# Ledger of designs, part 5: VHH binders against BTB/POZ and TAZ domain-containing protein 3 (BT3)

Target 1, 364 residues: BTB/POZ and TAZ domain-containing protein 3 (BT3), of Arabidopsis thaliana (Mouse-ear cress) (q9syl0)
Amino acid sequence: MSSSTKNIPKPPPLPCITYQRFQSSTRKPSSLMRLVPKEALETWDKLFKEGSGADTYVETDNKSHFPAHSSVLAAASPVIATLLNQSRDKNGNTYLKIHGVPCEAVYMFIRFLYSSCYEEEEMKKFVLHLLVLSHCYSVPSLKRLCVEILDQGWINKENVIDVLQLARNCDVTRICFVCLSMVIKDFKSVSSTEGWKVMKRSNPLLEQELIEAVIESDSRKQERRRKLEEREVYLQLYEAMEALVHICREGCGTIGPRDKALKGSHTVCKFPACKGLEGALRHFLGCKSRASCSHCKRMWQLLQLHSCICDDSNSCKVSLCWNFKEKMKKLSKKEQSKWRLLVENIIRARNSLGPFSSRSSGLI

## First folded at step 1 (VHH)

Design b6 (framework vhh_7mjh_2)
Fold by ESMFold2-Fast, scan of step 1:
Structure b6 (fold): chain B 364 residues (1-364), chain A 119 residues (1-119)
Amino acid sequence: as target 1 above (364 residues)
Amino acid sequence: EVQLVESGGGLVQPGGSLRLSCAASGFTFSSYAMSWVRQAPGKGLEWIGRIYTSGSTSYNPSLKSLVTISRDNSKNTLYLQMNSLRAEDTATYYCARGEYSSGWYFDYWGQGTTVTVSS
């Protein structure tokens, strides 16, 4: 019906959505304020609404037309400028054909080009259509407004898939990230929506990408938890070793130096692991079947671990330290390397807290 | 190059059993832990279980009594045996490759095979 350029993109098909009508107010966001008098913007909005001197007709679906001004449209959009230059009739009138979007959205789009004015609820209702139009016709100011609206709580579980698909097609990376984050965070809810079902039928490759992203995110969260738990185990082992040295050298409770209780008023135990370890150490010292006792296993392992870190020659007061050092010398090089690595991991975990940092104990 | 291809899905009557296979190629299969994951129509992903390089298995507690995971390193194949199937077990079943011996990280997974439990 008119000449078109091959460089002008057409809007992609929109997902099926339910329309809602709400209260409206005409406002221009402060983030889009320009150095233009308020009265001038009101004058341009009036020109649009009244259609005086129109030389252009905007055609929407069902061949309905509304009047506009070619100079205003061309100044607002370079894409529209190109289209209008190719559609002049014998009387000098031009025709702008915008199909595939609701006529209400087209009306709002053209109005925005005149004055940047809009009805707030209608803007929210047609924000996805307006995003597509602003992208296709190169209207950055409207595109930024649509992104701001989407970024301020407009996106929910029911519409996130529709928003993601349109944001991808309109090259809005930030909104794509917001949508993907919502899908990942609340996948069970999102995958149960009508929007997901429509996507599954129309774009199964996107469904596969989203499922892969969810699995990948869950795997990363699990790996982070594993590393945190591993670090916590190493810190607990380090604290247990400090408490073991404390109990054996200085005494704590009824274990260690015989005069500990006599000096209780002068010393406060600052080792979190000490209380639990006192019982284990008392059992270990009194147990007559240590080699076959399941209760002694953890204490035996802790004593062995201490012997790998301890640099004291024959003067260490920790139980059996010298015996474990001799035992460790008789292990294979492979086994010695495993113990060395464990020690390195424990020391590294402690050093990650810094010399003046203390660990807050929540659960032991 | 890395590919995982599931097979063995289909229509099964309630109470029946089914064995799924996953053919792996493009990597040293015996060096990686492998997992099974499923997705019921319109529902989220559900992890079924994992098999380590040692042959040891770990299962989702809610599914442990219904499934058995095994592997054949000579054939580069992962298996999922399912017994006492219910309508709720209707889903697309995926196999996935683990990255670390102690992690749940999946770096590759298949396109899935569909199991429908209906009479």
Scores: ipSAE 0.000, ipTM 0.084, lowest interface PAE 23.1, mean pLDDT 74

Design b7 (framework vhh_vobarilizumab_d1)
Fold by ESMFold2-Fast, scan of step 1:
Structure b7 (fold): chain B 364 residues (1-364), chain A 121 residues (1-121)
Amino acid sequence: as target 1 above (364 residues)
Amino acid sequence: EVQLVESGGGLVQPGGSLRLSCAASGFTFSSNAMAWYRQAPGKGRELVAGISSGGSTSYADSVKGRFTISRDNAKNTLYLQMNSLRPEDTAVYYCAADSYTLYYGDEYDYWGQGTLVTVSS
């Protein structure tokens, strides 16, 4: 019908699902993780433990051996794949020989290749052997696991030298640095261990390298301490110069310019160096033997230092500033260079505190 | 030993003049600032006039235009020329010397014993 007949939708057919009608659905890609079901891991672990259909025998020390599957081993390790291709007897069986490692560690290693399953305490017990096996047979997942275990407090003073040597041979840079750090930090304790004694006999070049590393580390620590102490001295000198200008221009407590009324007012001084400097300055003003007095030497040096950075040519309030400026012009080139360097170091140290710690008026 | 010895004080009529002298010894006079202070009966010490090592002068408002401070570095002597004297100028006049521009406490480094000036009719 052309005007009143509409197509009636057909009811959907009864659902009938068979494997041949199944299609994989599109999913948004996830970058987080693809988890293998526990049941799949248990299936592969069972295959390993039962040894059904084994075509390979893993030979360990004392001719001990256990069955395995060449296809599984070859898929998990390209090195083992190569070795198995070169090792076939007249009956079609292949042999993988792993000697010089405890049988338990070899068993754990092969089990890991099937299912990544392991016992935690046994893993910790054989972690060094498993690190070697994972490196030699190119099993990165096991190698990463061994590194994680070693990095979680497994390394101690008694085993650090053995772990260092092994980590070097297995190209594990992180563990090498962890071990070296422990040797440097606790050298006295480490150098008295049995592991150190064994190393001294078997690898004297490594002993020399470690001793040299300790000496270099100590030298760097001393240099850092020296620089921090030097910077602190320069900051104290800068603060002393600020306090000197403050005392000479405005007065502090009972010391200052003669035109200032210093009596009867509690002034809260903002300069931390002022209290110490006040005592030294009072001594300097009252000392009858300034030229030969050790206490006056510091005040002479501070006044001389002020004169080197003072830009106030018109009316500097600091005592003897003009006299020191004239004296400085008559010093040798070497002595002038020493004062210039000291001034530069003081200004550099002050500037290193950041823009909010700079003060204006009085000093350059 | 540092010594400051004042002289030239005496009795004078209002409108008269006196010249005070201060002889200094035992220190480098030419390098030091010098001053004249006075103390009237029942009053505290007050600054009358000051002179720097370079010869710059300052005066209290009450004596400005009447008194003149001067120094002779060759003779190690400080002077105060007092003109148009008034009864309120009656005081003991002290010579004082500062070794530095800095001040601590209430004391100058060096003081004389004083010379009495009496202005009365």
Scores: ipSAE 0.005, ipTM 0.221, lowest interface PAE 10.6, mean pLDDT 78

Design b8 (framework vhh_enristomig)
Fold by ESMFold2-Fast, scan of step 1:
Structure b8 (fold): chain B 364 residues (1-364), chain A 121 residues (1-121)
Amino acid sequence: as target 1 above (364 residues)
Amino acid sequence: EVQLLESGGGEVQPGGSLRLSCAASGFTFSDYAISWYRQAPGKQREWVSTIYSGGSTNYAESVKGRFTISRDNAKNTLYLQMSSLRAEDTAVYYCARTSDYYEGLYSFDYWGQGTLVTVKP
């Protein structure tokens, strides 16, 4: 539906005067908020609407203007205080010119300075314009309100580029992050919007920056997926080593200790890797050409891996464990480092399951 | 999670030929050694062939001279060209991703869903 896209307002250009950002106010949350009495707010809102005793005139686009009070405006905005001090006429009247913004948004902005009163739907309609005004004229309370509205589902794929550019210019880090996240997640949809096309013409450096951010995010997601896959393999290797020790010590199925006496034929094997490993070990024990057999190479690797983590001396029940430990001591520094790294990765993966995991059974 | 999807299986007469394909996704295909395995009814999985990232190949003795493994890194696809097929080649064929430290450990590699090859007289 094309009608939904055309309903999004374009952000206005920033005013020529920007307040120096010497405001280091940290927000200190309190469970007890002090509120201004309703009667006081109604009094100030009435003063604004009636214009009684006005000494200031606010001029907007199309020569629209309305009366205001210099003391109220100056108290609410240090930027406006500075502007009004520079524009006094011979009768003591001052003039505040705000152009490039709809007159309704300017009216709401000035009203807010008197009483903090606003109409909910009009606030949402002009939120981008009000964000610009609150930033340029240093009105932190209004700026916070605009940010809250934007952060509560106002931003969509059609307006995200406009909001991102405006949030960057108004130093709203939170909204910049929200917008960037949306661009990264839905890049194909966002790059097809009217907002993207306008940005491509007016700010090609931002287009490049966003495309680079998408590529970087995709690379990070691929690496994270690869690490999760590796972790699953390491956990399977750990489970295989537990099953190997179990088969060699206790016996499982038809593969058992050299005495071939399986006591407790009623015990069900609790090792998930045992069924697969049983076949591989049976082949390994019967193969006459182990050094040249591809299947035996896999079992040799598992036996080698076991020997690297096994703390038993010559009494270990696992086949050839002593031989593999002796051979390990004679391997090159590079070979030893490869096996040590693999062991560390397997142990790290197992430890990541935490103390409440059923997988903490050990290698017995 | 790694995704592997085999295709190209079917019925063929002894002495016939068949080409299997494996489409890979979710990893950098060109960086990994990829293998073909098969499993006949009631038997354990048997390794068939491996192709390494550098293009070198290895084959089980039972298929040497009859099967050819190849890869297309641009299409993330693995192939197995089978010729002079025999009744004993009847199996479900799987492709799997392997690694240097546990290459070919059949319980620890990533596997596809498989594709059935039936050689019938």
Scores: ipSAE 0.000, ipTM 0.146, lowest interface PAE 15.3, mean pLDDT 75

Design b9 (framework vhh_7pa5_2)
Fold by ESMFold2-Fast, scan of step 1:
Structure b9 (fold): chain B 364 residues (1-364), chain A 120 residues (1-120)
Amino acid sequence: as target 1 above (364 residues)
Amino acid sequence: QVQLVESGGGMVQPGGSLRLSCAASGFTFSSYWMSWVRRAPGKGPEWVSTISGSGGSTSYADSVKGRFTISRDNAKNTLYLQMNSLKPEDTALYYCARGLDYGDYEFDYWGQGTQVTVSS
């Protein structure tokens, strides 16, 4: 529930046990299958704790041995089955050596193989070691439990680097993604942790990978922001052209003031900005110094843009549309290319209206 | 900083109505297209509706066309979604988003979402 503010030390390395990943089909449990009674689980847990009839001894880094049963361990882990077959002594006893892991975590791991019983707080404390043990000794039920715990808010900025490294080694792709996302989102805070400093010394290639991922993510976000800003400009230009056509065909300003006075807070016009654009158009048509007027420049550009998109040569009611079409034909090839690209970008932006693709960036 | 905060969700019987609101801050609201996007549990995000900065242009997903109405109040920096004739299939977490879909670039900011549940 609570996140610790104390840095979690990097767990020690475990013996490297590699095996070929196998494909096995198991019968799916029937929906009619009975659940295991609590008494049965308690019986197996008691057998583990009491150690009666033990034929196996588990050795840990503390030079302590605790008793176990070879048949139970072998049934729970094919890897342990192989190891026990190689360690049988003259009295029929077998020895399982698990070094590089806290003895408490080894005890919990072996206990789990008997009954799947565990203490909640201890499981959370040793979850990283248990993840590695479940992976190395091929115990998928424990591995799934460890992944579930890590996915429920256990990962924080102090431990994310340790979790990432272990998840990579244990082929837990989902947890790797969660960790990478946290590093990218909160890079400044994560890069100042003790976990980052330890990684920088022990795994400089991973540091390079993470920094590259952050740079790439930032680059993508900046490019996306630039494209979205550019798109908004094109859409506003298209909307202004649509309003211009409306004003020239129907005359918005003659209705707006009277309708507002008679009908209250709502005007008849579908385009809220039409009255301002009509004023700008009237100014443009009556202005004696269009070439030097800043207000006329915007209207000039809008009319010129309309002329590039308009297919009507004789019936278009937009002011000076024919004149602008003729003027466009006399522009330099370079200037014509610039206008063609602007028109294409505006059309593409307009066509972006509708359902989004699988490339949605906000949710997944 | 850009913030989008949704409200107005709740539980409604099939055929009922709800109005969602989205309070925007940290940017010039009237300069941006705005959208509503929904996500049902275990499903990907589904675009619902888009409105232009001025409010002059609107677009709707086929599944909601004729039943939902998107609108905005630029003076109050607020986006609305009026949902009528609600169906069980409309049950989802509804998000306010800035922008619209454009090729490889989509929405850049999202709200936290507001839950809509349509059930008898």
Scores: ipSAE 0.012, ipTM 0.391, lowest interface PAE 8.8, mean pLDDT 77

Design c1 (framework vhh_vobarilizumab_d1)
Fold by ESMFold2-Fast, scan of step 1:
Structure c1 (fold): chain B 364 residues (1-364), chain A 119 residues (1-119)
Amino acid sequence: as target 1 above (364 residues)
Amino acid sequence: EVQLVESGGGLVQPGGSLRLSCAASGFTFDDYAMAWYRQAPGKGRELVAGIYSGGDTSYADSVKGRFTISRDNAKNTLYLQMNSLRPEDTAVYYCARDEYYDEGYFDYWGQGTLVTVSS
């Protein structure tokens, strides 16, 4: 609804306030959600707007005061409670000075302390200022609301750098993550914005940090792609092993054990590797130049790999499995370790398949 | 060896509540984002809720306001508190470890726990 693409608002500096938080608990004991009647909220909002019985005056940058009530402010903010205790005149009046923030944002902030009421468009317009105020004056309910608004599409490429800097200053880890994610995912666009250019001049260390984060993210994506490609190779090897066992035990198409009746050409095989493997096995059986044939060498390697994975020493139907197991025992310790590692990688890849794969069955 | 073991599923009436647990082992639990996924009969995988290592959470629109994801790093356990359950919530629920759960790049999955919402 509201857009500000020409002028990116600069977050105000944090006020210099010293506050000691008394920690009573690490979390609230109740998860109860309470709804306040509309009439109660309207009563408090009216008290704020009318200023009747005011004993506190809020001073903004324009040197004008607007009236408030010390008991309401102190109840809503422990920081304000402390400040008001230090600022009483002889008539019992207190003064709260909030400078460096637009007067509209201060007005909204104080109003929120009374009734938690706000106008949605105004909240979105001043959300960065309200985040700063809620952090500095320890108003966690308003801070949570500001974070929720920022997390729901308020942040864009034009303001992400300003939001990131503010979120860091306000200890908002979630928004820092959202901003960093946007910078990494859309770096070309973000790095071309006015916000980036301003940051480059005012905070070159942050620019360096963000560029390093982009490089690191790209490096992680490259490594993940490499691992996924390796995993795919291991899964293909495992699927080839399963198809090999299937063909040797049950038969598939025109190839299978002598004592098993083949179901003919109309049979649909559950193993996607089976058709390709059938052709490879048929070639292997008929090839007169196996020692120099690349296709036969791959089939020989597949049979050798099966022998390393297979736990069935005497009942395995796969051709030459026992022979390869015996041959493997005669390899050097170095070669045996190499094959063991390959087997472990293949088994780990297969076991990493999630419940949504076609191989995950028996559970809905 | 990374393991994720879900528990807490069962049969519950509409409007009821259940709390799912996921016991994690074989990795530094505090360093990873965790998520809950579900798969209903005849439907695809759906992200239910996620929690970052720092504690920030995210929810699917279908469960927002009803479900709460949380973690206990001292016990290496992930939780999903499910309130106001509906028949549409009937699914097998899976615990997943991921670096960026919203991108669907999951390292490991649990065996799942069945939740049935019926009379």
Scores: ipSAE 0.000, ipTM 0.220, lowest interface PAE 14.0, mean pLDDT 75

Design c10 (framework vhh_6fv0_2)
Fold by ESMFold2-Fast, scan of step 1:
Structure c10 (fold): chain B 364 residues (1-364), chain A 118 residues (1-118)
Amino acid sequence: as target 1 above (364 residues)
Amino acid sequence: QVQLQESGGGLVQPGGSLRLSCAASGFTFSDYYMYWVRQAPEKGLEWVSTISGSGDYTYYKDSVKGRFTVSRDNAKNTLYLQMNSLKPEDAAQYYCAKDFEYGDYDYRGQGTQVTVSS
């Protein structure tokens, strides 16, 4: 698949009338796109190859010429139709000058206009030149074929920068996206290529744009990771709060109501947070200096979170729930707002898991 | 572009087991929370399980806790749901779903049918 794309020739300049592009004609594109019997295609290909009755000469680099038919070219390309109408000489002959592209690619291009025939290997070899020609001379069927070839693994790290620049000039959004994605994904490799070095000298604005795109992509990835990490923390807090209610109401392991915990020795606990919470809750219940104990800090915070969500003031089995509700009322408005925001974030995170499930409002 | 394809469903007796799989493509699989949701006949969609992008954090509907286990293989872009001790109430079409912007579901596959009957 490797071909030298470092020095892609600049496309021929478009006549002013090409500002109208494809939208100015609906009849000729449908004619170009129609299916034609094989016998008719072979007849048109033969007419091209034999040059019988030629009234047009296609001039390529090094002043080489080959014969063609003005009516066929004009019917296939509105841009060529305009150019030929402007270049008729005294003898009725016309000249189409296509420079800056290998003569083999020009020959393939003109052949395609007659019969849509091409050789597969030559098509792949000259696909970038054919893309340029199809764009500049408004041949959408050939342009579509070139895009399909480029989209099927033709682009690699060595040619991606050259392909990107060409695809932009030819308004091929799909290929621009494919190239940009490759640059972002494999930036270290792509930025080390000769194609990148040539671009840096010839188009420093594009280099800046690509570097900014990489930075923006990394920034978005980091922000998504940050949001996912925050969400995981809130979900862990919610699971801990569920486990707290479970332990206090039903018992788990060696903690909670003795009769329930011991009688249900074969009951599988469905709350994974219980294992981590067991030690913290046991310490908290036995600690004589809870207010100054660093080990009690997590349990104290969890009990405060529960009290903010709990609406069951008289029958709540969670330890000290009423005391934490009273403590919350004594906090500054700033501190109350901070706890309210944390509760909102926890509930929002939990609700994001359950858009397809029916749930009661929070832990209770 | 984003594609999710579920498999592994079938008919099983109460108390039996099934392992569901979901093949994902068209996105960076490890960057997204993944979900299992189900729909029984004449009922709405019901969330079953969630797994974080890393696979380190898992969440379950209360009725399936201890019976179902969600897991993922980020190298293979595949999500799994191991279902043990299946009950008639678990009979449903099971779907794999992708997270979108902090918990909103973006995409759902075509599903795989789970039937539990004697």
Scores: ipSAE 0.000, ipTM 0.415, lowest interface PAE 11.0, mean pLDDT 77

Design c11 (framework vhh_7xy4_2)
Fold by ESMFold2-Fast, scan of step 1:
Structure c11 (fold): chain B 364 residues (1-364), chain A 119 residues (1-119)
Amino acid sequence: as target 1 above (364 residues)
Amino acid sequence: QLQLVESGGGLVQPGGSLRLSCAASGFTFSEYAMAWVRQPHGKGLEYIATISGSGDYTYYSDSVKGRFTISRDNAKNTLYLQMNSLKPEDTAMYYCARDYDEYWSFDYKGQGTQVTVSS
């Protein structure tokens, strides 16, 4: 009777793996609570190492074998419990075959099931293999440990593609997002790695998916950058409009270096754009060559813009406002639509300065 | 016009559950990662969960892992947040956001829905 119910997951074939020493200084370690005495852990670790009373043999690549205890393995992994029931020989001995991973990683995996003991450097060296084993054999405690190690600066541009593929196969969504973010952020560097070249040969659909994600992300970043730059211009125009109204209606209390007024009790104007606009407005009102003057162009546009925003039809104090309102009424429908759109964009940008902004970057 | 409309908030007792919905319109919903963020009264904005455009990838803040589930229905242009085992500390205004970078920025966000966890 050969294996009629093969619904038990096998470790997937591992992609070509490039290793780099883990750097732990990038993030704070997770809090760890331990309630088990060290002596108890040492007792179970000793049972594993000595193999006394072994009824199970773990077979790895290169025909390597080491003894284990079926009851310990079955208690630690429901998947292994099922597998052991299918491999019992005439003497009651069982065989657990774990192929496709280094024998050192298998040894560490089985050791962990006994005592949760491991060597730090070996754990970091074989973390990807241990992640796969912990997933396939349903060992949540080891899987959590592997994820913590990967999330603490282990992933770099050289290994990110290998990590992404394994994290997808092991249902580790957090690590998938970390990897995708690295690919998007540092695409030029990542696409030049050996890991990318291996992926291109073995999984061209993933390459296409990642390239599409990078293109979409870059397109969205370019569009957001454009909108943020546009918003800054609209906010500057709004500030200029407020300063213009202030200058024309209330007068400006700002004392410039050319002014001969008293200094003393007069503080600087509360409107940042006021001094510059005051000078520009004085020049504009006195300039005899406005149509050909580059300095008058900005003020002309600002006055036109004000006339579109201003709802005061008979008592507006802004210079030439009534003249520009009359001129605006005589513009083509196309030109009127352009000015209306600009006004709408300026007002929208100003209104977005509440507690939340839809164009805010980041969340910290 | 681009619009996100949150709903499903309300008053609930500790240990209870709520399901929030966000109806999106005015953009191609399936092309964007979406997020849930919250703001407790008098405090800053806190990230809760993100889901990719395809729905295949999700990420959660540590404060809600194992309790909240983010999901989406691209055919209905709707984002969901299933909130279980609610705690008083989950009391906040909850916002739906469009996140093009999955971690860095929100291009657009809705008006919010209030969740209050108390007796």
Scores: ipSAE 0.000, ipTM 0.207, lowest interface PAE 13.4, mean pLDDT 75

